# VHH binders against Stonin-2 (STON2), part 16

Target 1, 311 residues: Stonin-2 (STON2), of Homo sapiens (Human) (q8wxe9r568to878)
Amino acid sequence: EEEITVDVRDEFSGIVSKGDNQILQHHVLTRIHILSFLSGLAECRLGLNDILVKGNEIVLRQDIMPTTTTKWIKLHECRFHGCVDEDVFHNSRVILFNPLDACRFELMRFRTVFAEKTLPFTLRTATSVNGAEVEVQSWLRMSTGFSANRDPLTQVPCENVMIRYPVPSEWVKNFRRESVLGEKSLKAKVNRGASFGSTSVSGSEPVMRVTLGTAKYEHAFNSIVWRINRLPDKNSASGHPHCFFCHLELGSDREVPSRFANHVNVEFSMPTTSASKASVRSISVEDKTDVRKWVNYSAHYSYQVALGSIW
Key: E = the ipSAE of ESMFold2; O = the ipSAE of OpenDDE; V2 = 0.75 times the mean of E and O plus 0.25 times the DockQ between their complexes.

## First folded at step 9 (VHH; framework vhh_enristomig)

Design z4 (from z1 with S31D S56D E109S; at its last look DockQ between E and O 0.74; V2 from the best seeds 0.00; counts 0 for: pae E 11.0 > 2)
Fold by OpenDDE, look of step 9:
Structure z4 (fold): chain B 311 residues (1-311), chain A 124 residues (1-124)
Amino acid sequence: as target 1 above (311 residues)
Amino acid sequence: EVQLLESGGGEVQPGGSLRLSCAASGFTFSDYYISWYRQAPGKQREWVSIISEGGDTNYAESVKGRFTISRDNAKNTLYLQMSSLRAEDTAVYYCARGGEDYVEWDTGSWFDYWGQGTLVTVKP
């Protein structure tokens, strides 16, 4: 059986402000990948919710793909694989192509504007330095203004959430311990009921705590990484904040770098959704009537939260 | 103030050619999508052609192959070259400026400014 699969993948990158996490700068890259198993030389047409098309495309009923979006969008800086007839696109906005057989490839990419006003969640981070004592605290809360969070029944989760706190190289040793299997990173204690604030911690060892997920130093990122599998948390109220806490006591001869805690890195994925609201409206395969057609959507977010005054 | 002013309309015989112009002012012309519309007497306004800020184009099926939309950003002018004109092409032709980056399917016209139109009459 012949089939064609279209993957629409959005990549969000940007910088957000401290506190309310307003988007200061962002870039959305949409990449469309094709995997087809079609006999012969198959000519295909892909229909997107392109504002230049705006419903004027001529498609067969069988070629119409279900879509949840109701928006037409501007496509910026479109780039195509060599199998696409770019002249046809520029003159008629039809995406005409002869796909590679049995090979996943990027058909096209374009830039868009982020379709939402807010990110799925906000991250507030506070840092304090008192002599040789350093504390970092974060509060994560789901955003109410994000469309995916409006209806709990249709809520799209954030998956594999990664919050990274850059650690100065001089401090890395403080977050590492020797074990039977070799050197390992200290892990945060998990306490779902904990309320975090400025606390007096006794001892010279770093203390990390989270209300959700896990946290440890990861060498690959040179950061303490707070990992959460899924947001919102199924066992918490939607408005309930999740917290990260880290306390470090440095020796008296150690200085805290001036750039410490200037930013936090956030990364996560959202399935079945698009940051751009790009949608596949139709897939046509010429001279073929029995082709299985699939469309998948996903979005990946990667941004920095500014914490310092240098932003 | 945003202004669009169409010109170039007139009477032409079937099979003839005509070039319309739309002069834009009051905004950065190069940053906007611009469209041609037409309205025949007693009929609804219909979309004819559109050109993006980058110069990409699209056409209604009824005019495809006969009409060519173009723009000169240096002159802030939109053009519509019409050829092989037919009686059914008789209408008032309007230029319209595109609006926001996102448009809902059911929320009216995406275009936020319109010209006054220029009349094209195709008759023997």
Scores: ipSAE 0.377, ipTM 0.720, lowest interface PAE 0.9, mean pLDDT 89
Fold by ESMFold2-Fast, scan of step 11:
Order: sequence, then C-alpha cells, then structure tokens
Structure z4 (fold): chain B 311 residues (1-311), chain A 124 residues (1-124)
Amino acid sequence: as target 1 above (311 residues)
Amino acid sequence: EVQLLESGGGEVQPGGSLRLSCAASGFTFSDYYISWYRQAPGKQREWVSIISEGGDTNYAESVKGRFTISRDNAKNTLYLQMSSLRAEDTAVYYCARGGEDYVEWDTGSWFDYWGQGTLVTVKP
C-alpha cells in the first residue's frame, strides 16, 4: 500500500583516445526518478552519498537503504523538480520533497566525475588505405580494470552494444541494406568474379566479418553498425578480443581521405550499475515507518573513440 | 607547493564576532572543496563547515546559524564569519583542502592538506 520507488540512471558521455581508450573528455549525468503510492501527506526525505555530509549525517536505522558503493561523491550542478525545497538542500543538503501521487517524475539531476579508471571495454581500430581499397579492423577487449569486470561470477553485462562507423553519403551506394556474418576468421573477401554484364562498375560489394554479434550498414545512422547483445560472451574466456573487419573497394581513391570519419561511436547499457557511484543512503517518509522502499540503478554509456588520421 | 595559511584568530568576549581567513597557494583554489575544522584543548579535532567549488555549504549542528563559510576565488581565500561566539567555540581553527572527487566510506580523512591553525579564545 505505502510504497516509493527510486530509479537512479547514469548517462556517461565522452571522448576516448585511439588504441588504449584513455578518457580525454567526459561527463556523467545522473537522473533520479520517483514513483510513489503514498496515502495522505507524504513529505519525503532522500539521502545520497553526498560528500558534503560525510561524517555528519544523521539517519534512523529504518531509513537506511542497501548500497552498491562504498564511496562518498561530489554532486555538481544539481537541478530539482518544483516539489523539492532547494533552500533546504543548499543549507542542509537534505533533499526534501512532496512527491506527485502515482506519477513517475524526475526528482532531480546532477553531474559527477566518472568513478572508474577505465571503461568496461576498449576498442582498438586500425584503418588501411591502398589506392581505392579501404580496410577497417576493430578489436574489442573487456577491461579488467573496470570494477564490475573483476569477478566473473558477479560480473554485470554490457547490453545492447552498438558500435557505429560513420560512412560518407557518397559511399552509401556501395552498401547493401543488410550484410550479416558470424565467423571466427578475419578474412578479406574480394569479389573479383563479378559479372561484367552488370551496369555497375563502381567497385566490389563491401565485405564485413565479425567474430561476435552482427554488422551491417544501417541507413538510419548513416553508419556501419556492429551490434552485440551482451558482453562478455558467455562462450568465450574473458579478455579475449572480439573482432570486426570491413573491406570496401571505392571507384576512386580521391573519395577516401577527406571524407572518412575521425571517430567511432560506442553505445551500451549496464543494468544494476552506476557510472557515478551515486547511492541512495536513506529514504524516509514523514510519520510513516512501514513504507515499502525500492531503489534501482542503471547506466547508459555513449562515447566517441578517436580513429586518428588515416595518413 | 600546496600551502594553506589561517589568520584572524584572537581573544573575544562571549557574544562577540570574528572573521577567520585562509589564504591558499600552490594549487587551483577554485577547483577544490575547502573545510574548516577546530580542535579544543584536550579534545579531538571536529569538523565545523565545508564549501564546494560551486559555493554549496554545510555546517556542524553546533555552529549552524552562527557561522558562515564563504570563498573568494579571485583572491584564493576562504573565510569563516563567526558570530554569537560562546566559550565552547574556544579552539584552534584549521583550514583543510578536500582531496579526490570521491572517497571510500571508511576513510578516516578525505582532506589531503591542512593549515597550521589560528587560535580563537572566547573569554568571559
């Protein structure tokens, strides 16, 4: 009957270096959503692992929530829904609010510093150009430095992984709308036996190979998209590289240098994890002690991996 | 070399006011959380107040409403305005710089640099 659910969602954005994926630029945005079913007057208090209250917080035992982090963190640029008393927050760091009944809403958002030294995996990409031929090869390796990857038995997956290789609009003519492969070989296939009865002489059909997932040109993104449902792969040892290979023959070598993308886009989600290490420490409801309390965590990552200069 | 230098302490009567200053050098002052601590004779050091790089503040319950922390990033200086002083406020006051952007819960201290302190004495 009396129930409150707190959803903590992190959004990681950034740019990482070619090769070792060192974080060059980043920010983490945390959004906290509330959904409550509370009777009568429902003044609520939310406590986070806010470094400004370290050593001085007062929380009743029944209000303490389970945590997935051992860190106190800095909260930057806090913005609140109109139901939050901002003066109370800035004076005492207490998040005091009267929730909208039976309506999911965003209580607050804030920025933090990424709490990990590395991202969940690295993507190394090499590009080779020889005349009108372009080859792109990527190696994806799980990072053992990322906290959720250190214990295979409790490892949290990266889900719905999407790696996008932008292609110039001029190259779209050379792609079929679907090309999917699933093999362990890194082989370039050149279609030199193409029929000369064809009215098209602009080059060979692109060849794409992946060792995990699928890869195809997706017009909605103007990109070759490498999709992996879950990392790490359950049938492979952790730390083994997963590979993407693409071979493209263009009609002219003048099409390659000035139009090739300098970045690869990477996007994925991780359930039950936090990029910010933000944690709900306490939830209390005025004059109520029998409230059902739920906290859910999730993180979404979206970043660019530098390719560098082709030459 | 990171340095924090407190000043402004002295003897004051109950109900009086003092303004403490902490001059910072050797680092980008505007990027750090800075805190005031105090240590009374024969007592353990206790936290008094903290201010974030963005100006957000927090205070120990014993000083809330009487003390105000502020910063001047252009002068690399932290202030503590103390009013309605009581005998219990007699202590050496220290300025401390916050460390990392996050710290473990069981860490005894988050602060990586401390000043030498300035003595405040509230006399009857």
Scores: ipSAE 0.145, ipTM 0.603, lowest interface PAE 4.7, mean pLDDT 80
Fold by ESMFold2, look of step 9:
Structure z4 (fold): chain B 311 residues (1-311), chain A 124 residues (1-124)
Amino acid sequence: as target 1 above (311 residues)
Amino acid sequence: EVQLLESGGGEVQPGGSLRLSCAASGFTFSDYYISWYRQAPGKQREWVSIISEGGDTNYAESVKGRFTISRDNAKNTLYLQMSSLRAEDTAVYYCARGGEDYVEWDTGSWFDYWGQGTLVTVKP
């Protein structure tokens, strides 16, 4: 069976503001990989939603791929595998290539800007330092404006969400014995009100609580890592914020810096969407009409949320 | 404020040559795609050619091989070298700046600023 698979992978990086998570800096690097099983030296053409070709596409009906967007984008700083005819690209913006057989390879890469106004969710973080006591609280809320056409059946999830809170190495001893308490334990705390005269567990170690997922110090990142498998959470009410809480008591106030940290790292993947809105509009394989053609999209996001003045 | 000023139009005999210029100001010229359009009397505006920020070009079939678009980023100037001119090339020629990052396919053109135009007349 002859087939060609085109993988479009976006890597979003950036810095967003405290509180409202407005995008302060962003870069999207898009990589396109090809895996093909074609007989002979098949000549292929790839059609992207490149704004330089808008209105000038001439492709056979059989080569048209279902579009994922109505947008046309600028392709910046294109770089190509040696199998691409770069003279053809510069003269006509046609991506003409002879793929490596049965070997997944990077056909091209380019830079774009982030094509949406908002990220899939916002993260608000508040830090408090009083004497030798440090508190960190975060509220994660799904963005209502991420997709105007979002419905439950077509909603693209954020997967393997990691929110990392950098911890100075000097404080790592404070997390050796900490246990993670689930959503039920956090709700019980808030539902009980102020603990005037009631018994509670107290200790010298930090208290970490989440309403979704898990939170744990991870040595690999030198950070407290809040992990959430999938957002939005199907078992939670729409619009409900997800919370992280950490309380830490230090040995003296000389161990407390003037600020906790200047950023929080957020990382996640979205398996069937793109940050750039790059879209494969056509795949042509010369002299072949029975080739199975597949296009996959994915985006990986890795950005910093500022906790104060940007640097 | 963004400005695009075309010049270089005039009358020419069939088979002749002409070079149009478009002086740009009020924006970082080197960051933008710039295009030439033309409009003949009584006709709709039609696309002629486009050049990317990196110098990649494309042309309408009716002018391919006869017209050459170029840019000089140091002078913030776009050029259209026209040769082998024909009567059907008679039109007002406009330069247009591409908008930012993307265009909605159903909301109109991507070009957010246009020049006033320069007239090219190829005598019959």
Scores: ipSAE 0.000, ipTM 0.370, lowest interface PAE 11.0, mean pLDDT 78
ESMFold2 (binder alone), look of step 9: mean pLDDT 81; pTM 0.812

Design z5 (from z4 with V103I; at its last look DockQ between E and O 0.46; V2 from the best seeds 0.00; counts 0 for: pae E 18.6 > 2)
Fold by ESMFold2, look of step 9:
Structure z5 (fold): chain B 311 residues (1-311), chain A 124 residues (1-124)
Amino acid sequence: as target 1 above (311 residues)
Amino acid sequence: EVQLLESGGGEVQPGGSLRLSCAASGFTFSDYYISWYRQAPGKQREWVSIISEGGDTNYAESVKGRFTISRDNAKNTLYLQMSSLRAEDTAVYYCARGGEDYIEWDTGSWFDYWGQGTLVTVKP
């Protein structure tokens, strides 16, 4: 059976202020991938909600795809795979192509603007560095309209949430050689003299605690990584913050910067959503009317939350 | 203050050519979609052509193949090259700036500033 699948993936990136969770900078890169199993020469047309074609769409009813939005978007900086006729696009905004057979490939990419006013959750972080004592606390709260008591069938979760706290370069050796990142103890600090072992080099054992998910140092990112599988959490009351806490007691080496880090990196995915509201309105396959047509949407978010001032 | 100033209108014989200009000031011209509209006596204002910040263009069917929109971002100027002019092309031509949002360009909210217009007359 012949078929064509269109995958629309938005990638949000940006910078968010620590104090009020204000989006300071943002952009979205949308990539469209094609996987097709079509016999013979297969000339295809893809219809997006490109504002330059609104009111001028010419599409057979059989080629119309279910719409996900009433909005129309600007497509900036379009780049195309070699199978797309770019002259046709520039003259008529028609995306005309001959797909690679049985090979998933990137048909096109473009930039756009984040279509919503707020991110799904906020992250506030407080840090202190006092001599050899370092503390980090973060509070994660779901934004308005994303609380745990939303209808699960209509809400879109944040999945595989990863919050990364960069480790200052001075501390990398300590984290790479120590694997213990938590304790059974009820106490967050060792209550004794400032010295930490006569021969240790920043050898304090870190204490990390989370109220949801897990946290550990990950060498791949040179960061302490707080991982949460899914938000909102089904077992938490509406408005309940999720917390990360880290306490370090560094030894007599005292090579501690006056700040912990300047930013925290946040990443997560949202299935079946579009950060840009990019939407496939039609898929046409020349001279074929019995082709199975599929469209998938997803969004991935990757942004920095500032811990210090950004203009 | 956002300003759009059209020029280059005038009288021309059928089949003739004319080039309109729109000088823009008070905003970052290179960041905006810019459009031409026209209004004939007794008719509603109608869309003619649009050009994106990256140079992609679209045209109304009534002018496709005869008119060419272009922009010079270094001079903050929009152009409309009109060829094969007909009596029905007689109108006041306006340039309009598209808004910051990706809302609809043909239903009004997208165009937040308009010029005063330049008259094109195609003699019978």
Scores: ipSAE 0.000, ipTM 0.205, lowest interface PAE 18.6, mean pLDDT 75
Fold by OpenDDE, look of step 9:
Structure z5 (fold): chain B 311 residues (1-311), chain A 124 residues (1-124)
Amino acid sequence: as target 1 above (311 residues)
Amino acid sequence: EVQLLESGGGEVQPGGSLRLSCAASGFTFSDYYISWYRQAPGKQREWVSIISEGGDTNYAESVKGRFTISRDNAKNTLYLQMSSLRAEDTAVYYCARGGEDYIEWDTGSWFDYWGQGTLVTVKP
């Protein structure tokens, strides 16, 4: 049985303001990947929700793909694989191509603006330095009104949420301990009911706490990484904040670097949705009537939250 | 003030050619999508052609292969070269400026500014 799968993958990158998490700068890259198993030379046409097309495409009923997106979008800086007839695209906005057989490849990419006003959640972070004592606290809260699919009944989760706090190289030793298996990173204590604030912690060892997920130093990122599998949390109220707390006591001779806590890095994925609201409206395969057609959507978010006064 | 002014309309015989112009002012012309529309007497306004800020084009099926849309950003002018004209091409032709980056399907016209139109009459 012949088959064609279209993957629409969005990559969001940007800078977010401190506190209110307003998007200061962003970039959305949409990449469309194709995997097809088609016999012979197959000519295919992909229909997108392109404003230049705006529903004027001639498509057979069997080629219409279901979509939840109800927007037309501008495509910026379109780039194509060599199998696409770019002249046809520039003259008629039809994406005509002969796919590679049995190989996943990127058919095209383009830029868009972020289709939402807010990100799925906000992250407020406070840092305090008192002599040799350093404290970092974060509050994560789901954004109100965020709807990835404009379906209020179906909330699309944020998956594999990663919040990274860059750690100065000089402090890395403080977050690592020797174990029987070698060096092990200190792990945060999990307390779902905890309310974190400025607390005096006795002892020379760093203390980390989270209300959700896990947190530890990860060498690969040179950061303390707060990981949460899924947001919103199924066991928490939607408006309930999740917290990260870290307390570090440095020796008297250690200075806190000026670059400490200038920003936090945030990454997560959202399945079945897009940041761009790009949608596949149709897939046509010439001279073939029995082709299975699939469309998958996903979005990956990666941005920095500014913490310093300069941002 | 945003202004669009069409010109170049007139009478032409079937099979003839005509070139329309739309002069734009009051905005950065190069940043916008621009379209041609037409309205025949007693009929609804219909989309004819569109050109993106980058120069990509699209056409209604009824005019494909006969009409060519182009733009000169230096002159802030949109053009429509019409060839092989037919009686059914008789209409008032309008230029329209495209609006926002996102448009809802159920939202009315994406175009936020229109010209006054220029009449094209194709008759023997």
Scores: ipSAE 0.469, ipTM 0.769, lowest interface PAE 0.8, mean pLDDT 90
ESMFold2 (binder alone), look of step 9: mean pLDDT 80; pTM 0.811

Design z6 (from z4 with G98D G99S; at its last look DockQ between E and O 0.47; V2 from the best seeds 0.00; counts 0 for: pae E 3.3 > 2, unsure alone 62.2 < 65)
Fold by ESMFold2-Fast, scan of step 11:
Structure z6 (fold): chain B 311 residues (1-311), chain A 124 residues (1-124)
Amino acid sequence: as target 1 above (311 residues)
Amino acid sequence: EVQLLESGGGEVQPGGSLRLSCAASGFTFSDYYISWYRQAPGKQREWVSIISEGGDTNYAESVKGRFTISRDNAKNTLYLQMSSLRAEDTAVYYCARDSEDYVEWDTGSWFDYWGQGTLVTVKP
């Protein structure tokens, strides 16, 4: 079998504003992994939509890959596996390599600029601390400015959405992981009829409330975690936000912190998409024309939504 | 606070040479790709050359082999060495830190910032 698979994986990280989630700082890391099953000593050439090669591409028709974008991108801080001829790259911007047989490995990584003006959704969060009581409420809306959200026919879901609200260490008792002491979590209550900021709560009502997904305290993250399997859902189309609410009761007034956390962490994945708009334009294998060529794209987003003043 | 200031333009005869400079301030120069664009009389802006942080370069077909872009990160300065100048090279030359929004590369109409330019005139 003659086959080569190229996985282009993007990771978006950054900090967005408290209000409208404007991107304040960002970093997009692209990693390209290769898995090949090629006979003999196979020399491979990979061509990207590299702005430094625009207008100077030399590619045979059989080597052209389906394009995902018409954009040309700036590659920053390129780092290569030892099998790549870096001198060839710096002369021609061609990624020339002899792949490890039957081993999935990272061929290269680089940094790019985020290709969108907005993130796929916005998260607005309000917090209130009053004595031993803390209330947190978030509103999540899909962003119409994100390219994949504009046309339902081209829309790609945000999967495994995780929104983490860090809980200060002083609100949680220390535990011995190696002994059966149990882990204590914050006790949360919600009044089904109450609006955010209400100080009236009932012990017979649910601890936390979400309009989509699930929420609970997760010790692994020292956070309250709001999990949503897929966005958008049918209710996202109505224009109403998805909501998270919790009311926390601290153990005693003695240990009340002066403030809530500075940020909320947001994490999710988008299959078959690119945050960098990095695109494989060509794949060639020397002296072979019957090679099966596959390119897969995925993007993972992990960023902070600021709750306080800008740094 | 981003500032780019071009200099080094002038009048030259066909076949002559000029060296353009661009002094940058207000940003971390070494972290950015920087480009040269030009605008000839009666035409739209045209991309001329680009250089990466590491010094890798690309050129428009019309100037390839005749122009050389370079940078000095210690001095926050970009250069364009022009040789074998032709009448069609007559233009105002602009140094640009391209917008992080993806622009139409060939026109260069959308920049993060660019200066007033420096005029290069090649006598017919």
Scores: ipSAE 0.607, ipTM 0.818, lowest interface PAE 1.4, mean pLDDT 79
Fold by OpenDDE, look of step 9:
Structure z6 (fold): chain B 311 residues (1-311), chain A 124 residues (1-124)
Amino acid sequence: as target 1 above (311 residues)
Amino acid sequence: EVQLLESGGGEVQPGGSLRLSCAASGFTFSDYYISWYRQAPGKQREWVSIISEGGDTNYAESVKGRFTISRDNAKNTLYLQMSSLRAEDTAVYYCARDSEDYVEWDTGSWFDYWGQGTLVTVKP
């Protein structure tokens, strides 16, 4: 049985302001990947919701793919795999190609603008330095009205949420302890009922707390990493904020680096959706009628959020 | 200030040809998709053609094969070469800057600026 799978993968990158979490700058890269198992030399045509294709697309009923978007988009800076006839594309905006057999490859990529007004959630982070004491607090809240799939009844989750707080190299030792198996990172205590705000903690040991997920120093990122499997949380109200808290007491002889607390890094994925609203409208395979066709959508977000002082 | 100024309109016989121009100013012309629209008397404005930043084009079915949109970024000028003109092509033709990145299926309009238009009359 012959089949072709089209993966539409969006990569969002950007910088978000502190406080109101406005997108200051961003890029969306859309990558189309193809995996096909087709006998012979198969000529394929991919139809996207390209504004320049509007009115020109001639496809068989069987080649029409279901879409959730109702928008035409502009494609910017299109790049193609060698198997694509670029002349045809420039003349007709048809993506004509002979796919590689039984090999997943990137057919094309292009730039778009982010299709939403806001990111799925907001993150406010405040830092406080009092002498040798350093505190970091974050408040995470789902954005109101965010809908990735244009269906307000179906919430598309953020998965594998990672919030990284860069840690100066000098402080790394404070977040690690010796164990029988070697050095281990201190882990945050989970307290779903924890209140927001500064908590005075006495002692030389760092204290980390989260209301959701886990947090620990991860060497791979040189950061304290707050990990949340899924947002919104199934066991919390949609508007309920989640919190990360870290308190560190440095020795009197230690200085707080000026580079500390400039920004946090946020990363997560969203399945079955796109950041660009790019959509596969049709897949045609010449001289073949019994081809199974699939389209998958996904988006990955990676951006920086500026840090602020405690409010 | 963003300005678009159409020219080249006039009276032409059926089967004739006409070339419209649109002079753009007040913005970076090369960064925008630009479209032609037309409005016949008593009818709604309709989209005619569009050209991308890179020069790729699209046309309404009614004009496909007869009209050619082009642009000269160095001159900040949009063109519409019309051939095989028909009576139904009679309209005021407008050039428009397309500012939106997304267009709904049903509306298809995403321009933010347009000119005053130039009249094209096709009659024997």
Scores: ipSAE 0.268, ipTM 0.652, lowest interface PAE 2.0, mean pLDDT 88
Fold by ESMFold2, look of step 9:
Structure z6 (fold): chain B 311 residues (1-311), chain A 124 residues (1-124)
Amino acid sequence: as target 1 above (311 residues)
Amino acid sequence: EVQLLESGGGEVQPGGSLRLSCAASGFTFSDYYISWYRQAPGKQREWVSIISEGGDTNYAESVKGRFTISRDNAKNTLYLQMSSLRAEDTAVYYCARDSEDYVEWDTGSWFDYWGQGTLVTVKP
């Protein structure tokens, strides 16, 4: 009956280098939302893995929340809902508040640095422009090491992966005029040993081919969008790269810009984990032991992968 | 070029007081958490204290209640006020700009930049 839910959502943004997928620039914004159904005047306390509280926590065992991280994070630019006592926060780094009744609201937000050295997968993209022929190939390979905040044995998937390849305005007509060519998965061809390249021995060749998910031009983004519902893929062996291929023949070499694009945009969500390793270590509700307490973690990633120099 | 310069060290008697300063340059001081570390002769560096950009602090258990960290963002200067000094506080004291990546913050692993240090000696 009585319950409080704490939703911790990270928003990662950044820039990733060509080739070695080194994170060149990163930024994480964390928002914490509360939804509570508590009787009476309920004073709540939230404890985070804040470096400024390390070694000074005084929390009843019943208020301790499960967490998988041993990291302590630095909180930057903390902003609070009006229900939070900011003086208490600055004195003790405890978030003391009285929640809104039965109304989901943002309790606080803060910025952190990305807590990992690598992203959940790497993306390598190669482009080739030869006369009026343009080829783009991408290889996506899973990285290791992303576990749920509350269970270190649970591997966390990337969901609703979207990889966007900006299309020069000169090329859009080629997709519209050749719309009779659909998109299809090439998993069966790749699994049977067919070469992933510009020439197929297995029948009709579309402009775009993938080994996982779908790829099509989307006007909303002015991009070719490679969509993958979930990574890692349940039907693929660990370490197996996933591929995108595009072959485009333009009407003349006057339609060819100096290069395909200078970046690829990547977006996806990860449930049950955080980009910052922000973690709820405790939730206290004044003088109550019968409150159901829930903590949910999620992260959204949106970043650019550089393509490097011309060709 | 990031630079950190400690000063204010010297000899003191047990129970005495000393104030250390750290002048910072080459970066936006007000955007960073800054720490004090110390290293006794022949020992590993150990964390002493940390302060956020907004002035919130934390201390190692061994110095809590005796040391006070503070900062003046207008002067790009970090301070450590040390009181009730003990022989075990004898060390070279460093200010450090914290790395954004750390595995074990008590040892100072993976810090970006360190100062040159200032020696504090508490007489036996």
Scores: ipSAE 0.353, ipTM 0.729, lowest interface PAE 3.3, mean pLDDT 78
ESMFold2 (binder alone), look of step 9: mean pLDDT 78; pTM 0.778

